VHH binders against Pentatricopeptide repeat-containing protein At3g56030, mitochondrial. Designs and how they scored, part 32

Target 1, 310 residues: Pentatricopeptide repeat-containing protein At3g56030, mitochondrial, of Arabidopsis thaliana (Mouse-ear cress) (q9ly43)
Amino acid sequence: STVNPNPTASPGRRTCVEFDNLIFKAGSSGDFEAVRRLLNSRVVNACFNTTATFKFLTNTDSYSSSLEDLRRILPQTDAGYTRKHSYETLIARLCKLGRIDDALVLINDMAIGEFGLSTCVFHPILNTLTKKNRIEEAWRVVELMRSHAIPVDVTSYNYFLTSHCYDGDVAEASRVLRKMEEEEEGVMSPDTRTYDALVLGACKSGRVEAAMAILRRMEEEGLSVLYATHAHVIGEMVESGYYALSVEFVMAYAGKDKRLDEENLGSLASKLIKRKRFKEAKMVLKEMSVRGLRMGDALREFHEKNVLQS
Short names: E, the ipSAE of ESMFold2; O, the ipSAE of OpenDDE; V2, 0.75 times the mean of E and O plus 0.25 times the DockQ between their complexes.

## First folded at step 18 (VHH; framework vhh_7ocj_1)

Design o4 (from n3 with S53T; at its last fold request DockQ between E and O 0.93; V2 from the best seeds 0.76)
Fold by OpenDDE, fold request of step 22:
Structure o4 (fold): chain B 310 residues (1-310), chain A 122 residues (1-122)
Amino acid sequence: as target 1 above (310 residues)
Amino acid sequence: QVQLVESGGGLVQAGGSLRLSCAASGFTFDEYAMGWYRQAPGKQRELVAAITTGGSTRYGDFVKGRFTISRGNAKNTVYLQMNSLSVEDTAVYYCAASPEEWLKWIGDFDYWGQGTQVTVSS
């Protein structure tokens, strides 16, 4: 069932994908006036920009000229949402291309033009820098935010927290947590991503019990658990040799979401097989079969050979 | 590298006193909560005392005012003053450290010393 991503597309209206394709064609041909018109038109037609909107902009010889043209026409888009949204989308694209300096130039353009600079505009930049372990630069961006009287939100801090937790740097993670606590009361409450980062950090530090405790707390707080969060725990359990515990873990959380179950049990089974933990792997695969969960090809083959023929 | 080195342990008679010291290095001392744990033969490790960066303290139930944990500014040292010792206090005592905010989430200390033996003779 092809989930039509935009159910509200009135018959005869262009889809977001169609707009993206038109913009791609226009941008690739150097018709930036057409790009401007299309950016305006898509909003009027209730089509948001996507990650593909500026896909014509690539790290090629035409990059600089294209960026200049975009910087010229974006201020000419419809004021308000359309213009702001276009800047945000382009900034995100630049970040994806690793063009952080150019993203910052656009930030400056927005500031000068008063085009609705906000916290969320900085998120792609912070995310990219922290993922690349460019931590000092990321903090300079935070200072830039502050210089524009833009508040630093939990999402921004989570990027730092996640980065340090990923590295297993508990000292730096702790420093980020402290900074979060020093913010105004109620403004910096831990969210799903915060907990995810902490679980990750616990796992990376070999503290699987602590990871589980944090996960439980997350659930108690009524926060939605990310797939990645379970993956961290499963990975650490297997790495640490807690095979039985890992099976128990995935079984305990199974039954709520079929897709999640497929991912968790499938991932665990694969990891167990790689570790030559065949007994446990068979248990997991049997459970997948009983539940009617989809198996990847490799798992299916293993199941047929080792479970069904026995 | 984080290092915690305990000293001050030894043999003492019941009713006596000892002062344990833990010399910390390899991390920013002022950002870490510090603690003392003990483990007797055949028993589980248990918290003796903990102290935050702000100086707040917590003690195990068995301490009953007999022990005092303190931070020394000089040389990144944490102390455990133990008074009115009993035979039941015989154990290996471990110094522990963890970044304070991290500790609040993890619930256990990350770094441990090698321990110092405390023996209380009746």
Scores: ipSAE 0.849, ipTM 0.941, lowest interface PAE 0.4, mean pLDDT 93
Fold by ESMFold2, look of step 19:
Structure o4 (fold): chain B 310 residues (1-310), chain A 122 residues (1-122)
Amino acid sequence: as target 1 above (310 residues)
Amino acid sequence: QVQLVESGGGLVQAGGSLRLSCAASGFTFDEYAMGWYRQAPGKQRELVAAITTGGSTRYGDFVKGRFTISRGNAKNTVYLQMNSLSVEDTAVYYCAASPEEWLKWIGDFDYWGQGTQVTVSS
C-alpha cells in the first residue's frame, strides 16, 4: 500500500471526519456506489466508522428508500471487519432514529448473509428498548440473540438492571441479577456499570448506607468509579434531607481525585445553598478552599461574602 | 401491594414453645428470601432466622438450636418454631422479605411486617 495505515493523524491522510463528510455528501446525492467505496477505503486508511457515518439517513422524506439502497450495497463492501462494522454502525444509527424494526431487519440480513453476528450489534437495540421502558420487547431481542447462539453479556444485562433500578423495581432488578449469576461458566462478573446501577437502586430504595457500602466494594475491587455514581448518592442524600450525612460522605471520599472532589463538593454546596442549608454549605465551601479546589463563580461569590467575610 | 402478616405470638411460660407464622402476599413468594427478626425495648433489632428460596437457613447466635425456621411455598407462609423459651426471648418478632439476589447486594430486607409480641414469663 502507498498509504501507511496509521491510527494517529499525519499530513495528507484523511481523517474520520473527512470520510464521514464524504459519505454524507455521497449518500445525500444518491451516489451509493461512492458510499460503498468510501466504507471500504476508510478502513484501509485506519479510519473507522463513527456515529456520524450514516448521518445522511434521517426520518424525513424517503428514508425507507435510502435504507433499501444501503441494504443493497452493504453486502458488497469488503468482507470481514469492513462489512461487519458497517452493519453495526448502521444498526446503531437506526436505533438513534427510533427505527428498531429496521434495525432488526438488518440483524436478519447479517444472519442470512453469515456476516458475523455478535453481541455488540444488539447493544444499541437493547439500550434503546430498555430506556423507552419496552422491557418485554427487549427480552424478545434477548431470545433472538439466543436463537442465533449469541451470548448475553454483562453490558446487555446492565441495560435491564439500570432501567429497573431507576424505576425502583427491586423484584425485576433481582431477576436480572439472578440471570447474570446463572450464565454458563460463571465468567460474568459485575462491572462499573453494574455497580452504578446497584448504587442507584439502593438510593431509590432509601438505603444510602447500603449505597455507600456498595461504592466502597467497587473501589476495593479496583473498578473505576463514575462521577455519575457519586452523583446518585449525593442527590439522594440531599433529596431525603440527610444534609449532615451528605457532608460526611463527600469528606470521606475527598483526597482521591481532585476533579471528582471539585464536582462532588461543588455540586453538594450548590444543592445545600438552594435548600437554604447555609451552615452545611459554608462547611463544604471552606473545605474546598482549604483543599485548593476550583469553585464556580456563584460558589466563589457566596464563599467570599459568607465564609471569608464573617 | 406487598403484605406480611405475623401471627402466633402471645404469653408463654419459661421453657414453653410458640410457633409464629407469617402470611405473605403481593409478590412471587418462591423468589424471596424470608426472615424473622426481633426487637426488645431499648435494644436493636436482631436477626433470629433467615431462609433462602432453596431452603438454606441461618440463625442468630442466641438461638442455640432452640428455634427452627421453615417455609411453606405452596401456602406463601414462613414459620418460626420457638422451643425452650426464656425471659430473654421476650420481644416483638418481625417477619421480613426481600428478593433473594437483591438482598445479597443490599444487605437488609426490604419488606417488614407489623410484628407480633412474644412475652415469656416465669
Scores: ipSAE 0.588, ipTM 0.847, lowest interface PAE 1.4, mean pLDDT 87
ESMFold2, look of step 18: ipSAE 0.581; ipTM 0.838
ESMFold2 (binder alone), look of step 18: mean pLDDT 84; pTM 0.858
OpenDDE, look of step 18: ipSAE 0.772; ipTM 0.906
ESMFold2 (binder alone), look of step 19: mean pLDDT 84; pTM 0.859
OpenDDE, look of step 19: ipSAE 0.602; ipTM 0.835
ESMFold2, fold request of step 22: ipSAE 0.549, 0.565, 0.497; ipTM 0.834, 0.846, 0.823
ESMFold2 (binder alone), fold request of step 22: mean pLDDT 84, 85, 83; pTM 0.852, 0.866, 0.853
OpenDDE, fold request of step 22: ipSAE 0.841, 0.830; ipTM 0.938, 0.936

Design o5 (from n3 with D108K; at its last look DockQ between E and O 0.64; V2 from the best seeds 0.00; counts 0 for: pae E 8.1 > 2)
Fold by ESMFold2, look of step 18:
Formats: structure tokens, C-alpha cells, sequence
Structure o5 (fold): chain B 310 residues (1-310), chain A 122 residues (1-122)
């Protein structure tokens, strides 16, 4: 075993976990000068901040003290990427803690200090507000972005769209799409996550046929459908009683990704068995067997007993 | 909850007229495109007329100037004035609505009424 050197003079290259642990220890003990040095040093060692970097900041009795110390030292970190990413990481941590007002204080600190305020700094704030259904506040944050000449991007609009589509609110989703269209000249194009949100909205509002139409449009535009999107569509089809359509859906998408096929056909078979749709379930299991797809233990037992016997 | 309720259907002699109404609720009416579709027994559903939120209209080719779609935004109602009716116009007529932006993205009307029967006798 060897004696551990100090963080900045370590023999050999430290890992990102080691830097996060050192920062946790320093911040927890109130040594914010060490926190500052470690934030600088980790970037030099190609160990960028993580979701654990500011984990020592919690909602405790020393709440204001720790943030105030961070507000004092962050301007003193190395200019450029180090300082900007430290602010971004801290803002994301504050959003995780539910401390949106404190995150906005840091936005203002960055603006006053001219530390390179950008769109991605606002993403965790918008994400948190939209997930909590604080939509009016989220739009006020968008107006704050515009007041600093910070562009609103597809990711920002997708947070609103996902929230509205999750609620099945097609009218509000349409209003977001109108705002996206106002970003003319092809600088803002819908992406896979945009269409995923639309499929989610159609499913949540019970519009399975619309979800299928959106999926066809994604394919026509050459966009890949996310695994989670497939799972939502399959679940909604079965929940709504579209058993034959659910089998057609998984068969239409089968043959392109073996892991996706195993998950989709397996989950569909299980759902069909649970609903006593044994003829449809047998069809799916036979297709899994023909394609050489892995079955879970319960499905394999059902298959062996009910399909292979006759 | 979006609700579309058609009325004004019924039996009419060939050459006669009917005025269909569709009362709409559960959305901001003047931001939606509205339309009328019809389906005769054994046939596919087909566009009769559509009107944008801005008042631009479209008609199915078979209409040939006989029908007029209009909207009363103050009453959240879309109308279909049908003149010079023939037996071929016998169908269930459906009111439809969608935000304009949904139509651009998914290519179909999003909300439908239950329909009202129009029967034209010779």
C-alpha cells in the first residue's frame, strides 16, 4: 500500500470518482479553498464534473453557508470551461434539490460576472419546472433567456412538449410546435425526442392510431424510434384492447435490433398471457422461437407447455 | 374534454337543403381547423369541407359548389349549408376538429363527433 499524495500532486492519474470523493470531503468539512483547487485540478486531469461533484451540498442547517461559500469561490476558479462547467454542475445540483430560486441566483451571478451564460445552463431549470407542471414559471425562464439574448433550442422546447404530451394536452402541445416553427430557416428542426413526445401524447390521450401515424412519419424521415417509445405504444395497445394490432406492431418492427426484439416480443407475450389472450401469446412465442430470441423463465415454461406440446 | 355535437341532420327530398351545425367545446375554438366528413354505407370516410382558423375553406370534389362551410366563432359552432341535395349525398356526416399544427405533423383531424344522419329521398 502507498501513502496518498495531496490531490494536485498525486502520483499517476486520478479518477473522476477520486476527485468527487475529495471534493465531497473538502466541502463537507468547510474547506472551500480545497474545493476551488480540486475543481481546477480535475479539469487539467481530464476528469470533468459529474452529478456527484456537489453532492455535499444538501438541504441542511448549513444550507445558506455552503451555497454562500460556493458563490464566493466559483468566480475564482480557472476561467473558461472550468468555471462555466462548475456553474452548470452546481445549477443542476440545486435543481435536483428543488432549489430553483437559488439556481436563478447563480444565473444572475454568471450574467453579472460575464462568465459565459448559455442555453445548456437553463436546461435543468426548464426540465425541473416542466416536470413539476410549473409551466407559467418555465415560460418566464424562457423570457429571461431571451432578455440575455440566449437562444431557445429544440431541447428546451422538448421539455414543454413532453410535459404537455404526458398530460395528453394536444392543444398546448400544438402551441409549443407553433413556437418551434417561429424559429425559421431550418435552424430548429424537430428531432427524435420531439416525435417521441408526440407519440407519448397520443398514447396518453388514448389515440393509438395517431401514435402509429407519427411512428410512420418518423420512419419516412429516417428517424430511429427509441426503445422506451416502443414500450409505451405496446403497453397502450394492450391496455386499450388492440391485441391483434399489438402483434402486428411488434412483427413490423422485428428483425432490426435483436435486444429490442427480445424486449418487445417478450413483454407483449407476458401482457397477452396476463389478459388470457393465449392464441395471440402463442403466436408471439412461436415467432420468438423461430427468430432465436431469448425468453424469460416464465415465458419459456409457458412456451414449452403450451406451444411445443402440440 | 373536447366535445363535438352535430345537429340538423334528417330526411330531405332530392333538390332540398339542410343546414348542419356542430357545437364545439373543450378547446380554444378560433385556434382550430374545423371540418365535415361523411361516410356512406360501405364507403370510405371522405372530406366534405374544411375551414381553417383564419377562414380559408376547402371542399371535396363532389361538392361542386353546392355546400358552404362557415364558422361562428362567438358561438363555438361550425356550419355546413347543403343545397341541391341528391341521393348520393346520403351518409353520416361527422364534425372534426384539430389544431392547425397537429394537422401539419400527423396529417389527420384529431377529434371527431358522433355523426348525424342525412338521408336524401328521391
Amino acid sequence: as target 1 above (310 residues)
Amino acid sequence: QVQLVESGGGLVQAGGSLRLSCAASGFTFDEYAMGWYRQAPGKQRELVAAITSGGSTRYGDFVKGRFTISRGNAKNTVYLQMNSLSVEDTAVYYCAASPEEWLKWIGKFDYWGQGTQVTVSS
Scores: ipSAE 0.012, ipTM 0.456, lowest interface PAE 8.1, mean pLDDT 83
Fold by OpenDDE, look of step 18:
Structure o5 (fold): chain B 310 residues (1-310), chain A 122 residues (1-122)
Amino acid sequence: as target 1 above (310 residues)
Amino acid sequence: QVQLVESGGGLVQAGGSLRLSCAASGFTFDEYAMGWYRQAPGKQRELVAAITSGGSTRYGDFVKGRFTISRGNAKNTVYLQMNSLSVEDTAVYYCAASPEEWLKWIGKFDYWGQGTQVTVSS
């Protein structure tokens, strides 16, 4: 009696990835009614964490027609979260494709339709423009936000701050900081990204000591430090020839987070090796070994050859 | 390029006065905080006075009301009026500049002059 396992596979809740795949197929085939239905269904099925919804939209010959179809169907999605989220996701995709003007068209669509225009909708646009050093255009977007009575948040300013700090332009960075203070009547609070930008700026301006001071302040204020923030400091120290100081730095911060330690010490060791600072590199690798930190393949090989065989 | 050029230093007798000047160029003067530092032989550089773009001032503890920092916007110049000078005030005096908001975060000036020697004789 071969018990036919009746696969009562309860129509299992489609995963976010499955929805993204279905939307991709529908969009790629030009079935935008299916895209609309899937966008609605995704939310009904509590799939909210998606990053690949509109991957089918690419810089190809079909781009313009697809965008037109999307602009047609998005207003027809379920009102509220579904519609708003769909616009946000598409705007993000357009920004990734470098289609900022089209993203702004969607902003206008949202405004006219009253589809829940908010600060976060502008973040991808500001991020993309500032990364591309299109600073004046980014400020025009800020003005657009204001024209719609949308508040400019710390994240928005951080994009500008990061851009100027990356360039080592402390004067422009300072101007952004001033604007943050003036426009928000002192209510705006710096966040982890703000501090990251400042550390980056300090490093790029050749002020490693200042960068370290900012890090200490972050710690004192109980702010979480990004991996990137330490990386800025380590990178600048090595670039500036502060080899001993870099070792001291990573050692001082070691022991709090194993993953951070692996990243910091590993990165430093690699950088030191590239600079032919083998003595310092060996010191770092020994410490990694003592602490039981994972080494990349290249570092492991170096360690075996130069530390363990000596 | 940011340039800071100090002048007005020299030899003065104890109890005397000097006025230092710093001519600034290469940046938007009204957005920068300005400062004076000094360094005596064998000693660390120390803050003498600082002034914000808004005119707020800070002085080192040793100043005790003897020195006054001021800025001239039209000439992009910062001044340090030093009165009642003593032998202990002998040092190289440095002009410093930094974007104001940046300085608040970083805590140190970004740009420095070459310095001017002040010698106070007993």
Scores: ipSAE 0.526, ipTM 0.812, lowest interface PAE 0.9, mean pLDDT 92
ESMFold2 (binder alone), look of step 18: mean pLDDT 84; pTM 0.861

## First folded at step 19 (VHH; framework vhh_7ocj_1)

Design i1 (from o4 with E31Y; at its last look DockQ between E and O 0.79; V2 from the best seeds 0.00; counts 0 for: pae O 5.3 > 2)
Fold by OpenDDE, look of step 19:
Structure i1 (fold): chain B 310 residues (1-310), chain A 122 residues (1-122)
Amino acid sequence: as target 1 above (310 residues)
Amino acid sequence: QVQLVESGGGLVQAGGSLRLSCAASGFTFDYYAMGWYRQAPGKQRELVAAITTGGSTRYGDFVKGRFTISRGNAKNTVYLQMNSLSVEDTAVYYCAASPEEWLKWIGDFDYWGQGTQVTVSS
């Protein structure tokens, strides 16, 4: 029985991970011509850049020289998607490293070179600045966008909104909303993330009823609700001592998404147990059992001990 | 710190009038919608009147033209003129404030005064 020779492994399409590793080796060794070639090749092979693509760029002694080399070779990448995507990826990397000024330098490079500067290129910068509560600087970036005739989109505003809402600063959040409204009429509409931020703001300000009202509005508008949005509400309800209401809440939204139900009911049960609200916790766990929802180990143990033995 | 201080409450005979005042501090008054709520014993808090930054007003159904809310810009004050008072109007009256844009989204006020007692005697 002649064991048919191993089918000639068609030169297997290099994976995104393989390209990232090759680029890492090239970049780490200072071979930026190889980096350029690999950036071109990966796109041709339908492998998009990842957050790991420029992982060789770190806050070390080689940072400045590496960045300079990258700035030199990126314009030499294939025009169009490859080049633009590479700049976007590198900008994101710089933001992760906290090198916002250098990210802005790349923005300028893109502008001068006409390498497809767009709104999305600024998102990592705005996100990073707002998360770091560098709000004034973030607004300067918005002005920079405008100076390049780049439209400011709802995502950009949502970063500001989220930041203020997280801090419970309702006044500042309202100012952002006003600015959104002042944008060209009909162009900017609130999205799921806008509402998420508002729910977060309501929760952080201890206004559970307001949070619920916003959720109702989302439903009326046919918007999908993020898992995080439910988490905000559940967290605030428990924190505020609305135990019965929290149970009602998760039950009302149960049955549409099993994963969401597992997350919501599981989270609530855990929080209730932590608060020694055992009656309510048992109710939630019973419901999880009835629905066949997966429980974590701790919840399973509690359920077995306190629900199944009663 | 945001502060709302109500004044002008008290005892009045049926058919009489009162003017409530709310002095606001700790926020930019011009950007906030203002309102009056009331709560009678054993009843839920209910909207009496609200006024936007632009001067648009809303009233509770029970008001029926008897009450008027107004803004005093110079003193960061909101007023509630109450006429033709009845025993049913007996309640604690609360001043409320919210950024107008926020109010549009949330539909509720963020800040509240301590309240002033209004008692209408037959």
Scores: ipSAE 0.022, ipTM 0.365, lowest interface PAE 5.3, mean pLDDT 90
Fold by ESMFold2, look of step 19:
Structure i1 (fold): chain B 310 residues (1-310), chain A 122 residues (1-122)
Amino acid sequence: as target 1 above (310 residues)
Amino acid sequence: QVQLVESGGGLVQAGGSLRLSCAASGFTFDYYAMGWYRQAPGKQRELVAAITTGGSTRYGDFVKGRFTISRGNAKNTVYLQMNSLSVEDTAVYYCAASPEEWLKWIGDFDYWGQGTQVTVSS
């Protein structure tokens, strides 16, 4: 998504959005020397590249010289952070366009130029491949990482784990967990995203009690639970008919984060209404009102006609 | 498609022995933890024995050293040797399997056989 401009920037200083717009204009017109200069100068102006920086690169161009020109100018950007981040951002853009082979060409460019390959440049490649269920190709990228002596980190394994858990493929999820245990003679510690994937997998297997046990373990380890992780559990509880438990669950977590509460209670109320569980839905909506939580339009209409009406 | 097929059940005299086996297919046996559960009429299903990929075993409290779980990885088979049987051991016995690392997180088995009847006469 977009980077918010610096809210305290001095008058007359370019914002991050302005730099992205200038780069878009220059790249769209074929002025790649301007692109190079803007990539250098934006860092001097405390503006990092964003997901919009290379949006001028698309798949609709019938003649694709833009990547060739970017491959020519990126080595000429300022060494260190500027050049490394430019490669990272371009690789991520190519992955969003589905151009994985081109992203791998840039990996090779970085290796030959000795521009500082690290695990981070591989993350968007692994993420894209695993989300598209191209698992065999993703493992070949892991082999490529190892061939460059680049460590495979917990984030990299989490892409695989999340994909397998989403598909309900417990055998493959277990294989990823085993590989994580074997990595770098020290067993990787699960992080917040690892727990999210495991909760998702438990829910996809219909194991609500296991999902809740994993959440408790996550909290015992001092990790904050993600909104997505709560959503997995709420969805599975309602789908499995555990309506009273679902209300208890959201109430147990309520009071810690108002935005999270609005999303969890609102989502639960909507799901309960869809299932015609009006008593439970009214309880949730009353609690939302008491806590001053914002409701979407459909929930407000239901609340006004079914909770406030005697 | 995961398949677990129990055999070796039947009628046995109190004090006797039975050996149950469970043939497994549709997964890499060496990576799966295996177990035996039982369910008597009107009772909840309960753990009889479990065995890890590394051979570590766990038994239900009621077993009291009478039963032994083992695995033949070359044959993709898990066994339950049941000795000193009593009428209280009468139940349907189920084979169970899960990938070991997954089982550590989930806490119960994913795959189940259809069960084999064990009946102990007095």
Scores: ipSAE 0.516, ipTM 0.813, lowest interface PAE 1.9, mean pLDDT 87
ESMFold2 (binder alone), look of step 19: mean pLDDT 85; pTM 0.864

Design i2 (from o4 with K104Q; at its last look DockQ between E and O 0.43; V2 from the best seeds 0.00; counts 0 for: pae E 12.4 > 2)
Fold by OpenDDE, look of step 19:
Structure i2 (fold): chain B 310 residues (1-310), chain A 122 residues (1-122)
Amino acid sequence: as target 1 above (310 residues)
Amino acid sequence: QVQLVESGGGLVQAGGSLRLSCAASGFTFDEYAMGWYRQAPGKQRELVAAITTGGSTRYGDFVKGRFTISRGNAKNTVYLQMNSLSVEDTAVYYCAASPEEWLQWIGDFDYWGQGTQVTVSS
């Protein structure tokens, strides 16, 4: 039974997936007029573009010609949301393909055409560059944003912060934080991603206590904690040999979100088993069982063999 | 092992003065920011004073020029000179230490002493 991902779609309206498929066929066959029409039509039908919309554009021999055709037809799409959203979607696709220079060309197209250039249009570019540790290039993009009088938001800074924190570069991360603080009051405030990066940085620096302190601060401020944030702490605790502490950690945060509990306890149990910390692993698995948390197959097998039969 | 040992606390009359000392060991003193906190019964711990490695200082709002934090380099000691004490200053005073960069980043101290009792009588 193919679960219709959009149960609210009126039986007579095409779904986003259907539009993506049609655009794929049109783009793959070189019918870019059809692509243009479909891009217009999907918005009229309340279907947003997806990451699959320009999937037909790949790093193949037809890449250059297809990009040129897209650059030709996108200005001809309906003005306003449709056009802007199409550019944003294509820029994101280009970034995924590692075609940053071409993404910047589209930025220029948008600027010249006045097609609604905004901060969010640059996010995929900054994200890609910072993930690839192309930090200087990413800062040049920030300068480009400023040159167009586009504000640099917390999300943009978070990309830099996350990159440096991932590398355990506390000094560079601190510089980014200072830059964030120097922004106009009320325009820039740390968010859940900011704190996630800081927790990551603390972990990568071998300072688990600091990571926990930051996590507590998040909670005190009423910020939602990302799954990834817990994962950073759990990972570092285990890596650093803080096995008892890791168990205490996951138990302390358990009971609020079943999915999170399954992920945290399951992940910890797996890591403990891998390190032959069977006593602690059994404790975690027992807790999972008591709470009725779902176990993966490997954990279930371990639990049956080592906990239930003992 | 990092150790912070406070001394100099005790009973003093209102209007009097005390000098608290914190002897630090187990880390490179010159690379750490130092601070004093206090906690009164039933109240939250609050910053009294902090001093960076460069000698910059910060004080709690209640200090109003009455207290002075300083570093003694020769003995890895940080001091808190408290003047014009009032009954409201009665609390356990804690010495704190943190690497300079991390204090700026996290906004909290990593290491804490056991505290010294300061009691100001009317």
Scores: ipSAE 0.332, ipTM 0.663, lowest interface PAE 1.6, mean pLDDT 92
Fold by ESMFold2, look of step 19:
Structure i2 (fold): chain B 310 residues (1-310), chain A 122 residues (1-122)
Amino acid sequence: as target 1 above (310 residues)
Amino acid sequence: QVQLVESGGGLVQAGGSLRLSCAASGFTFDEYAMGWYRQAPGKQRELVAAITTGGSTRYGDFVKGRFTISRGNAKNTVYLQMNSLSVEDTAVYYCAASPEEWLQWIGDFDYWGQGTQVTVSS
């Protein structure tokens, strides 16, 4: 197969934002035939659906009738990518609205119509359920996936793992890891999200050394670390009294992303000041100043009084 | 005080066998996952075998069915039976213990022994 070439803009060609705006106006006014035409034409113009495409669908008085109109017109969109992606985008929108039962109705619509169910349409459903701590329902969705012969992937398991690790529920996290190991040999491989969950679990268990080892493995494998993951490690180091190590950690990772540096060093300095670790806080603030990183008002006042005037 | 003491290392001929033991004290043995790691000079420490509190086992890829981990809960001891040894198995072997089973995924354990030398001669 071939990949779509990157389209080149020409005078008068609609952008993805323009398509989303046109769909918003059509859907808001009840013109679902126009919605159908726009869903088809945007793909022809290499403008794929976005998180804004179905933004006209809300939890207001019209939400159930608008969904029924969408359920009527989506099967009538162009077969293949256009129809499949329209369903996927709508399912994700319904999950964002908290309308899981409606998302499952669309799963059933796709199954009946043979529109190409895949693991990806289930991801927002699993994510929403696990974030809301509706774990038993999330496992029932996994069983639904299996009933349609849809493979459960690393991303699916990561939603469970992240939820359990965030809550510090090591026993349940262990059960998820066992299920991941039981999948077909050589099919499952840990990814960035898997390692992020393990770092969170290590931090919630007070295991700074383990969290650091996981971060080193992520770097060795070329995986990016989330801002939130950095924040959890820094917080755990300070909570556990590893003040000097916390300074070394933020310094070792400084210089790659200025916004990350501002958050990491600023957050560390604030935590050190709260714990009356003024020597370490002064070192961090001095480095922030040298690197031209922004400080909040409280940090700036502390820096002026204690670093510049000392 | 948690203590892990390895024994059973030494010199063995290629193709031979050794049985390593690790005596544990200072914790409730039945509540800890146990493992064996090895480290050759200039190399990173690598998992040889791990065993959960429930008896489930995991092995490093290089083991290829040659080694068996087991635990004697009544004796607070974990064992590593090593068969069909080759020169490449020469390393220091470490016993490890952790109350948290999920850490085995990342090869991290709370407690480590001093290690026992295994040397395989041609």
Scores: ipSAE 0.000, ipTM 0.256, lowest interface PAE 12.4, mean pLDDT 81
ESMFold2 (binder alone), look of step 19: mean pLDDT 84; pTM 0.856

